# Miniprotein binders against q9bqp7, part 95

Target 1, 240 residues: q9bqp7
Amino acid sequence: VPQNWFPIFNPERSDKPNASDPSVPLKIPLQRNVIPSVTRVLQQTMTKQQVFLLERWKQRMILELGEDGFKEYTSNVFLQGKRFHEALESILSPQETLKERDENLLKSGYIESVQHILKDVSGVRALESAVQHETLNYIGLLDCVAEYQGKLCVIDWKTSEKPKPFIQSTFDNPLQVVAYMGAMNHDTNYSFQVQCGLIVVAYKDGSPAHPHFMDAELCSQYWTKWLLRLEEYTEKKKNQ

## First folded at step 6 (miniprotein)

Design z25
Fold by ESMFold2-Fast, scan of step 6:
Structure z25 (fold): chain B 240 residues (1-240), chain A 100 residues (1-100)
Amino acid sequence: as target 1 above (240 residues)
Amino acid sequence: SDWEKVIEELRKIIEEMRELVKKGASPEEIDELWMRFFKIVDEAIEKYGDHPEVEEILREIWRLTLEFLLLLELGVDREELLKRFEEIAKKIEELIKRLE
């Protein structure tokens, strides 16, 4: 159990749009400061099991691809993920248009993979937007907040290559989503309540993406685990 | 032989996994058993990886094992988890047959 428990949901907020909500999705820039990011907290508090799995995955991939091949593979995964997020932001933003060349690069698989998910996405409220939990003192940069099948969700877009899945930071996907959710629900830059999460895994070969929906109960369970990771991070920092 | 015991242990764990997933065992129980499978495959690569074809097959089994571990972390529902497990288990069984 965490010593400093705090609720994920804000009882003073609603998931329904109101007249003061902007018509254009919010995009608040992430500012550099001493407050830890969600990704830093998770990276610094990996379990022994997670560290073991990640290290073995790296060793096996290096043996398969060579040192240069592994570096190229991980760099390409990072670049493809970045381009995928940029394409989705453009597609979901009413003020942006994709250039023809960029569209062709992204349509090689990942964008095709998510088409059926995008049909169920509407009411976009935030894209590539910074969140800060004012009480718990952490920050993050979320991908998207929108309605999925009528429910307002924090949506996290992931890319995957079969047969070589990228393991880095995959273990903590649900924790990232609820951390962003809790921060947004208590961030004064936002006026609405998010109670659901969605992790979408898109495939390079264009195979249909897998949506992993997290209802309010599941989000509450992962929120407790996130609070424990945040507590562990804070304790480690005190011991430095 | 020691190798035959490894293959038999891998098959035994796959069957135990089927039972756990079907009866809706806790994610922790499922993860614990599957981590045992992963460690056996990892150790087999260390011991028998000197043979290129054996190494290639074991590495493929290892990758499939990791794929299922990642699905467990995502909190996939029971029906989807069973479907994905059978998909992965079928591929692993085909690879194990090649190791005999």
Scores: ipSAE 0.238, ipTM 0.671, lowest interface PAE 3.7, mean pLDDT 84
Fold by OpenDDE base, second read of step 7:
Structure z25 (fold): chain B 240 residues (1-240), chain A 100 residues (1-100)
Amino acid sequence: as target 1 above (240 residues)
Amino acid sequence: SDWEKVIEELRKIIEEMRELVKKGASPEEIDELWMRFFKIVDEAIEKYGDHPEVEEILREIWRLTLEFLLLLELGVDREELLKRFEEIAKKIEELIKRLE
């Protein structure tokens, strides 16, 4: 049990999304503060086993591609991910805010992969927006807050070259999502509450993306795990 | 000392691995032992890695362990795997001796 328990949901916020669809999605800039990001917390609290598996994967890739080849591969993966997020932001943004759609950004296997998910996405409330949990002292940049199949979700878009049909295959991504949810639900910049999460794994070959829906119960379970990771991070920082 | 126990445990695991390989153990069984070995080395780095020479030696053992695990994943021929195992084990034993 976390020593510093804090609820994921804010009882002071109404569960009913206020029907006023904001005409424009929120885009709060991330402030560079001494406050740790969700990503930093997760990276620094990885288990020894997780670190080993990642290093093992890295060394295998270096053996296959060479050191320079692996650097190039990593750079390309990062670039593809960035372009994918930029394309999604462009797609999910209102038409009036659509900067000149670089048609080249939209011609990707990843965009093709998520088309069936995008059909079920509506009511976009935030895109690439910063969240801060003032009490728990962490920040994050969430990809999207929107309705998925009529349920308001924090949506996290992921790219993969390999199928990830199970939520367990997404590693710490569920923790990231609930961390963003908890922060948003207690961030004064947001007037609404989110009770669900969605991880979407997009594939480079354009095969149908896997949606991993997280209901309120599952989110609560992962929230407890997140709090434990945050405590571990805090303890490690006190001892440094 | 706790350090002597760690060294002895590492030696024991290497010997156990040698015996399993001789008996025709599966790659999975060998992988499990290497994972245990790796864990001990990693914990040793965390606990004793304040000394640069000790850390360097432990990291080299770690790298050798990883090299072998990768060979298992690549599906190397059993004869070649045994050869590589003995080479790696010998190097690790030499490194462990330097920790003593």
Scores: ipSAE 0.025, ipTM 0.380, lowest interface PAE 5.3, mean pLDDT 86

Design z26
Fold by ESMFold2-Fast, scan of step 6:
Formats: structure tokens, C-alpha cells, sequence
Structure z26 (fold): chain B 240 residues (1-240), chain A 100 residues (1-100)
């Protein structure tokens, strides 16, 4: 159990929109400072087993692709993910607020892969928006907050290149989602509450995306694990 | 079905691992087979993790897989390795049974 437990949900909030909510999705810019990001905390608190397996995976990929090939592969995975997120932000914005630089990505296999998920997404409240947990002192940049099948969710979009997906993104993704959820639920820039999460894994070949829905109970379970990772990060920082 | 094939592959690898550990196979031989097990579990999480219960069980199997890989890296003696393998294999078999 973490020493400094704090609830993920805010009893003073509801998932219903109120009259003071903006009519367009929120997009609060991320302010860079010394406060740790969710991704930083997770990277700095990987177990020895996680580090070992990641290093073994890297060595095997380098053997298969060569050093330059591995670098190119990793860069391409990053670029594809970035373009996929940009396309989704454009699609989900009620007004065209972003310049879409790669219109071909809108016709990509990744976008085809998520079509059946997108038809169940509505009521978008935040896109590419910064969150900060004022009490627990961490920040993050979430992808999307919207209703999925009628339930308000923090939604995280992931890309997977079959046959070679990145293992890191799969393992800690639920922790990332609940960390954003807990921050948003206690961030004064937001007035509503989210109790559910959704991880959507899209495929390059257009195969149907896999939605990983996280109900309130599952979110609470991962929240406890996130608090332990945050505590570990804080203790390591004190010992420096 | 694809899911039934995944379950059967996992069981088959556990049995192959048991034989390798018993006969004192090299850490390299054991590592390669166990890494394949890890990869199958990782892919299963991607394909079948839309049910929260299934995702949690697969994640537990994944964690147990990592524990055994660490034991191989630490270079524990054969007797200890066999004992720890049987403990881990039993837990994984129980988890696999819950997936059916």
C-alpha cells in the first residue's frame, strides 16, 4: 500500500457537463518546469526485470536490422504515432483548429483500424490537453477525453506495427491512463470527473483496433500501482 | 480457434521448459524458449485484452515470465532454478486455467 494514498476520484465532481463548461474541447498547453511528468516517473521506476527485457529486445532488434536499421525503425515508429495522434485530434475537433500537414495519414491503415471505435466516440471535452495533480505534484499531457459508448473516458491512442509492436507502451499504458485521470479529476482547470479509461491499439494493416476499456474498479486498481511508482520516484529523488 | 491455439502453445512451452531445466540445458537455450513464451503473452495482451479480467491475468503471467528470466540472469544453481521454475510454472498453469 502506498504511504501517501490519495483518491483517484473527486467526490465534489460529476461526469455531467455544467453551464460554465466551454463549448469547444479544452486544450491547455503543457508548461515545462521541474515537476515530473507521468512518462518521466514511469521511465525512472522501471524494475530490473523490465530494464533487462527491454535491453534484450533492443539487442535482438539490432542483430536483425543492424544499428542504422534499428534507429530508422524506432524513428519511423515515433513518426507514425505522432502523425496518427495529429490526425485523430483533427478528426475529433468540432472546428478545424489544426493545420493537417499529412492528409495521406487520414487514409492510412491506422485510421481505417479505428473507424469502428470512432463511431462510438462523442462528447469530446479535451484534446492534447495538459493535466496537473496539485496535491501529488506531477503533470501530463493526455490525448483525449470523450464519451465512449456513453461513458466519459480518458482515451489513449496507440499504434502497433505487426509483427513488431513496442512492448513498453503495452505494459505501463494503464498506469499512464489512470495517472492522467487522477490529475484531471483534481486539476482546477477542469470541472468534471472521469471514472473510466480506454486504451485503443490501432494496426498499420487496417485490422480492427483493439479497445481496452477500464471501468472505475479497474482504474482504482491501477491507480494504487501508479501511486506506488510515484512514491518510488519521489524516494529515489530524495536520495540524490 | 486462435485463442485455444494460444492457450495450447503456452502449455506446450511450459512443458518444453520443464524438460530443458531438468536436463540442465544451457541458460542460452532456456532463455530463447522462454523469450518466445514472453512474446506470445505480449501479443495475447494486445489481441485479447479488451476484457479487463483477461488483461489482468495475462499481465500476471507476463510478470511471472520476467521473474524466471531474472533467475536465469542471476545464475542461480540448477537445484534452486528447478525449484523456482516449478513454483512459477504452477502459478502460470493456474492462471492459464482461469483463461479458459
Amino acid sequence: as target 1 above (240 residues)
Amino acid sequence: SDWEKVIEELRKIIEEMRELVKKGASPEEIDELWFRFFKIVDEAIEKYGDHPEVEEILREIWRLTLEFLLLLELGVDREELLKRFEEIAKKIEELIKRLE
Scores: ipSAE 0.007, ipTM 0.160, lowest interface PAE 9.5, mean pLDDT 78

Design z27
Fold by ESMFold2-Fast, scan of step 6:
Structure z27 (fold): chain B 240 residues (1-240), chain A 100 residues (1-100)
Amino acid sequence: as target 1 above (240 residues)
Amino acid sequence: SDWEKVIEELRKIIEEMRELVKKGASPEEIDELWYRFFKIVDEAIEKYGDHPEVEEILREIWRLTLEFLLLLELGVDREELLKRFEEIAKKIEELIKRLE
């Protein structure tokens, strides 16, 4: 159990839209400062098992591809991930400037992979938007907040290759989602409440993406784990 | 002897994993046991990978182990987790038989 428990959901908020909500998705810019990001907290508090897995994965990949091949592989994975996120933001945003994005980015295998998921996504409230937990003092940049099959979700888009997945991009995904959710629910820049999460794993070959839905109960369970990771991070920072 | 012990340990872990997933054990318990499985496979590749056929089979087991480990990190519901585990476990068990 965390020493300083704090609720993930805000009882003063609703998931229903109100008349004061903007008609365009929110895109609050991320202002970096000394406050840690969700990704930094998670990266600095990996379990011994995660660290071991990551190191052995790197060693095995280097053995298979060579050092230059591994560098090229990881560089390409990051570039494809960036392009995938940019394409999704363009598709889901009503902004004119985003509609002018390179059409080739919109025809990748990853975009083909998520088409059936996108058909169930509506009511976009936020895209590539910053969140800050004012009480717990952490920040993040979430991908998307929208209704998935009628439920308001924090949606995280992930890319994967079969059978050689990129390990760093898949660690602690549920913790990342609930950390963003808890921050948004207590961030004064937002007026609504999110209680569900969705992790969408898209595939390079265009095969159907896997949606991993997280209901409120599951989000609450992962929130407790996130609080423990945040506590561990804070303790390590003081003991450095 | 040592090789036979490794093979038997891998089988025991698969069966223990099946029991943990079925009874809805905590994600921590499931994750801990599966990371142990991954570690044993990884060590076996280092120790016994000099034989090309053995290395290929162990690497395939390693990839399947990694696929399920990533699924555990995604936090899918118990019903989906059990379904995906049985699919992966069947493939791993078939590969383990080829190593005997």
Scores: ipSAE 0.013, ipTM 0.452, lowest interface PAE 7.0, mean pLDDT 81

Design z28
Fold by ESMFold2-Fast, scan of step 6:
Structure z28 (fold): chain B 240 residues (1-240), chain A 100 residues (1-100)
Amino acid sequence: as target 1 above (240 residues)
Amino acid sequence: SDWEKVIEELRKIIEEMRELVKKGASPEEIDELWLRFWKIVDEAIEKYGDHPEVEEILREIWRLTLEFLLLLELGVDREELLKRFEEIAKKIEELIKRLE
């Protein structure tokens, strides 16, 4: 149990569309800040088991590819992820006037992988947008807020070379999603409430993406774990 | 008592690893045993980690165990793996003695 518990959902907000809501998806820019990001908090509070698994993976890759090969591999993975996110933003944005010219760039294995998920996505409310929790003092940059199968979700797009059919295989991704959700629900730049999450793992070979839907109850469970990680981060900073 | 049980369990796991290497067990079986080993080390650091020397020794044991697991991933032959395991096990035993 967290010492400084704070609710994930905002009782003053509704998850229903409002006529005064912006007609275009929000894209709030991330401002330079001394306030920690969600990814920084998670990276600084990884469990020893997570550190062990990541270090083992890293050393295996270095043995297979060499130091330079590993650097090239990780750079390519990052670049592919960035392009995937840019393609998704373009596909989901109704204001994209150059959409037709960019169709060839949108035709990747990762985009093929998510086609069946995208058919169930509508009502986009935010894309590549900054969130800040005013009370808990953390920031983040979320991928997407949209309706998935009729439910408003924080959606996180992930790329993977290996199948990840279980939510447990996605490490801290559920914590990242609920951290963004809690921040958005209490950020004055937004007027709506999000109660669900969706982690979509896309595959390079075009194999069908694995969606990991998180209902309000599951989000509340992960929110408690996120609050513990945030407390751990804060305590570590006081001791340095 | 509780600390003595931790030391005994760490030694037991090393012996289990030795037997698995001798039998030619899969890397997956050894990984499962290592996660058990790691959980014990992690809990020990949390409970007794107010002693910096203890924490550092436990982390060194972790590093040595990782070295062995990387040898398994390399697919070195059984004879070489056993030789390397014994060298690593000796170093771990020296570290465990410092915890006593």
Scores: ipSAE 0.007, ipTM 0.256, lowest interface PAE 8.8, mean pLDDT 78

Design z29
Fold by ESMFold2-Fast, scan of step 6:
Structure z29 (fold): chain B 240 residues (1-240), chain A 100 residues (1-100)
Amino acid sequence: as target 1 above (240 residues)
Amino acid sequence: SDWEKVIEELRKIIEEMRELVKKGASPEEIDELWLRFYKIVDEAIEKYGDHPEVEEILREIWRLTLEFLLLLELGVDREELLKRFEEIAKKIEELIKRLE
């Protein structure tokens, strides 16, 4: 149990739409300062097992692709992920800002992969939006908040190549989602409550994406683990 | 010794990185040199990680290396990149000194 426990859910908030809610999805820009991001906290508090697995994966890839090939592969994975997120933001936005050239991005294998998931997504409330936990002092940039199969979720879109998935922070995906959720639930820029998470893993070859749904109980379990990582980060920072 | 050469190479790369970031070198050039730094640290952990004290320090350097690699991937502006590099480089230099 964390020494400084704080609740993930805000008892003063509801998940139901309010007449005062914005008519368009929120997109609050991320303003960087000394306050740590979710990603930084997780990277600086990796377990020895996570470090070992990441090192083994890199060693295997370098043996297969060579140094230059490995560099190109990792850069390409990052770029594909960025383009996938940009395409999803465009698809889910009620305002079409796509140019004719950009419409070709919608034909990628990753977009094909998520089509069956997108059919169950509605009521988008936030896209590529900044969150800040005002009490616990961390920030993040979440991908999407929308209803998935009738339940309001923090949705995180991930890309993966078959058969060799990039394992960057793989074990931390649920922690990332609940960290964003807890921040949003206590961020004055938002008025609603999110109690569920969804991690969607999309595949380059267009194979059906895997949805990993997290109900309120599971989110609460991962929230405790996130608080431990945040506590570890804070203690390390004091000793620098 | 091989160990002394590893330590000296890490120091050289930090100084070369500082020069490239200050010059506003291409993202490709900066990324190339930093990935080389990462490889050296990763190999050092494999070769010298049998000593617990050395392993702990090398893994701390490795984590700082990943932190800056993530910043390069995010494409932060030059001024922010230089500021963040200096913070990370000073921490790495302190850790390298403890390895000597």
Scores: ipSAE 0.000, ipTM 0.107, lowest interface PAE 14.9, mean pLDDT 79

Design z3
Fold by OpenDDE base, second read of step 7:
Structure z3 (fold): chain B 240 residues (1-240), chain A 100 residues (1-100)
Amino acid sequence: as target 1 above (240 residues)
Amino acid sequence: SDWEKVIEELRKIIEEMRELVKKGASPEEIDELWLRFFKIVDEAIEKYGDHPEVEEILREIWRLTLEFLLLLELGVDREELLKRFEEIAKKIEELIKRLE
């Protein structure tokens, strides 16, 4: 049990999404503060087993591609991910805010992969927006807040070259999503509450993306795990 | 000392791995032992790695451990795997002796 328990949901916020669809999605800029990001907390609290598995994967890739080949691969993966998020932001943004759609950004297997998910996405409330949990002292940049199949979700878009049909295959991504949810639900910059999460794994080959829906119960379970990771991080920082 | 216990545990795991390999253990069983070995080495680096020479030796053991795991993943022939295992184990034992 976390020593510093804090609820994921804010009882002071109405569960009813205020029916006023904001005409424009929120885009709060991330402020560079001494406050740790969700990503930093997760990275620094990885288990020894997780670190080992990642290093083993890295060394295998270096063996297959060479050191320079692996650097190029990593750079390409990062670039593809960035372009994918930029393309999604462009797609999910209102038409009036659509900068000139670089048609080249839209011609990707990842965009093709998520088309069936995008059909079920509506009511976009935030895109690439910063969240801060003032009490728990962490920040994050969430990809999207929108309705998925009529349920308001924090949506996290991921790229993969390999199938990830199970939420367990997404590693710490569920923790990232609930961390963003908890922060948003207690961030004064947001007037609404989110009770669900969605991880979408997009594939480079254009094969149908896997949606991993997280209901309120599952989110609460992962929230407990997130709090434990945050405590571990805080303890490690006190001892440094 | 706690350090002596760590060294003894590492030696014990290597010997256990040798016995399992001789008995025809599966790659998965061997992988689990190497993962345990890795964890001990990683913990040792964290706890005792303040000395540059100790850290260097432990990191070399870590690299050798990883090398063997990669050989398992590549599906190397059993005879070649055994040969490589003994080579790696011998190197690790020599490194462990330097930690004493």
Scores: ipSAE 0.019, ipTM 0.355, lowest interface PAE 4.9, mean pLDDT 85
Fold by ESMFold2-Fast, scan of step 6:
Structure z3 (fold): chain B 240 residues (1-240), chain A 100 residues (1-100)
Amino acid sequence: as target 1 above (240 residues)
Amino acid sequence: SDWEKVIEELRKIIEEMRELVKKGASPEEIDELWLRFFKIVDEAIEKYGDHPEVEEILREIWRLTLEFLLLLELGVDREELLKRFEEIAKKIEELIKRLE
């Protein structure tokens, strides 16, 4: 168990919509500073198994593509992911008054993959928005906060070339989601409570996306694991 | 000594690789060998990696083993696998001799 436990949920906040909530989703800009990001903490504290699998994948790709080909491939994967997130932000933003969106972005296989999930998404509260946990000293940039099937969720959009039908196959993604959730619940830029998470894995070929819903109990379980990773990161930083 | 045991375990991995070539390897058998070898090398680096040369040699042995297991996974023909195995085994043996 973590030595410096802190609650994920804020008892002073409600998850119910308020009439005073803005109709426009929040988009707080991320300020880069010495405070570690969620992704940096997770990258620096990967398990031995995760390091092994990542290195195996990397070496396999280098063998197939060469070093230059591998760099180009990873750059393209990153770019496709960025475009997917940009398209989702555009689709979910009520500020789009004209259909000025890039048609190529909207017609991608990833967007086709996620259509059945999007029809169950409403009440968008935040898009591409920064969160900071002032007490635990970490920051992050979350993708989306919205109601999924009537439940307010931190929603994380992922792209994948292979199926991820089980939450266990998404590795650190549950930790990333609860880290954002805990930060948002204690960030003064936000006034609402999020108790649920959703990881959506979209596929390039347009195959139906896999949604991984995380209820409050599951979020609490992953929150404890996130706190352990954060402690490991802090101790590792002291020793470097 | 504990170090002699590590050397014996590394040599045993080479023999297990040879057996996989002889009888054919399932993806499960390849994954199991990957994980066992990674653990042996990781533990050896933790115990004996105070010398930079030792750490570099152990990581190189790990990389060579990784390359061969990827060839098994890709289903390269048996004659080519035997040829590549002998080349890799020779390089690993040369590295092991440097650890002794």
Scores: ipSAE 0.006, ipTM 0.253, lowest interface PAE 10.3, mean pLDDT 78

Design z30
Fold by ESMFold2-Fast, scan of step 6:
Structure z30 (fold): chain B 240 residues (1-240), chain A 100 residues (1-100)
Amino acid sequence: as target 1 above (240 residues)
Amino acid sequence: SDWEKVIEELRKIIEEMRELVKKGASPEEIDELWLRFLKIVDEAIEKYGDHPEVEEILREIWRLTLEFLLLLELGVDREELLKRFEEIAKKIEELIKRLE
């Protein structure tokens, strides 16, 4: 499929605030489906460079921690990431949805890391919400859609343990963001248009998170790369 | 001598990369040379990484190499690619000098 036939932005949608927009953030559940997820497409179409880098990272970690230590480390990283996303969802939801059980979640180093970014986030439209591109037939679960410094963004929250970040996340994060953006812009469950992305890398030690803002032009460039990955995935599955 | 050869090879690859980017070589040629650079850095980390200062510098070179690979994947225009490459190459060259 020619990537130029499928634009990331929907010309029938406005990026301007609408009075009919929901007062509470949307949270559409991700349903089990045979349609591939963004994560699956990216995982199945890694470049030779990405595969090499991921394998070398795993080898170094195993040498340092041992096989059992590596499994414990990766399990801990996953759990910390899950807790971080749960805490962010609680913080960004209306106050009536906050619970006392969130006390310990709100005190993590990752949450402290993002405090300065959160000050610039407002107008939350969606949290932990499923998106589906009705024409390109892929699905995803995005973290957040909100205004960052006045611009409506798909926001992806990432955790990083310095000095050993996940190499795959370094290459695919922009593709993940634009894939969610394009899906949301063409998903009938949503009525607004998103043209910007934001990747926020939070640190376990509480050091200030790094925001990576993606304007409309940059999103369009990554969208072209995402369409190539989706095409590769489709061809591989058709021929297997 | 082995260490001196590693340092010289890294410098040579940076210069080869500069010529490739300047002439507008294919992404495949650029990726191939940059992957060779990354493999040499990776091997140097394994062989000489027991020295804390060396480990820190080599990991920073690794990180800068990954930044450039991400930039290539993004498909920025030629002028922007040249500008970003020079910024990254200068930082890598400064780090290589610290390893001498």
Scores: ipSAE 0.006, ipTM 0.249, lowest interface PAE 9.5, mean pLDDT 78

Design z31
Fold by ESMFold2-Fast, scan of step 6:
Structure z31 (fold): chain B 240 residues (1-240), chain A 100 residues (1-100)
Amino acid sequence: as target 1 above (240 residues)
Amino acid sequence: SDWEKVIEELRKIIEEMRELVKKGASPEEIDELWLRFMKIVDEAIEKYGDHPEVEEILREIWRLTLEFLLLLELGVDREELLKRFEEIAKKIEELIKRLE
């Protein structure tokens, strides 16, 4: 049980449309802060299994590519992910913005991979937007908040180049999603409630992306695990 | 000889895991034994992966191993964990048999 238990959902908020909701998706910039990010907390509290897998993956890649080749590979993976997110932001933005940025590779393998998912996405409320949990004191940058098959979700877009998971982006994905959800639900910059999550894994070869939907009950289960990781991070920081 | 010892060790760990999950052992105990299983599979891939058939089977065992790791991270209840473990363990045991 976490010492500083706090609910993931805000009883003062509704997931229904509000008259004060902006007509364009929110894009609050991430500001430099001493408050830890979701990714920092997760990175500093990896399990023994996660550490082992990450070390073994690094060793194998360095053996195959060399030190410089490994750095180039990881840089390219992050760059491809960044471009994929930029393309999705363009696609999900208002029509006028899309027309101006139509030159982004809309027919890349990753974009082709997610087409069937995008057909079920509507009512976009936030894109590449910063969140801060006001009480628990952590921050994050979420990819997207939109309705998926009629349910308001925090949506996280992931790329997969190989059949085997990219370890740094594979583990803790559900914890990342619920951390953003809890932060957004308690961030004064937002007025709505999100209760569901969606992790979408897109494939470089254009194979159909795999959606991992998380209902409110599952999100609550992962939220407890996130609170334990946050508590572990806080204790480690105090004892350094 | 060394290969036969690896196969025997993998089987023994699966049986130990079954017992720990049934008894509702601590997450720490279950995690530690599963980490040991993971290390043995990883080492086997390094040592014996030059043979294509062996590589394929060991990689499939590794995939199933990661599937169970995700369930452990999820913290599902004991009944669900046992049910899912038995499904995964049965598949792993079948793959281990093919490695003999």
Scores: ipSAE 0.016, ipTM 0.446, lowest interface PAE 6.2, mean pLDDT 80

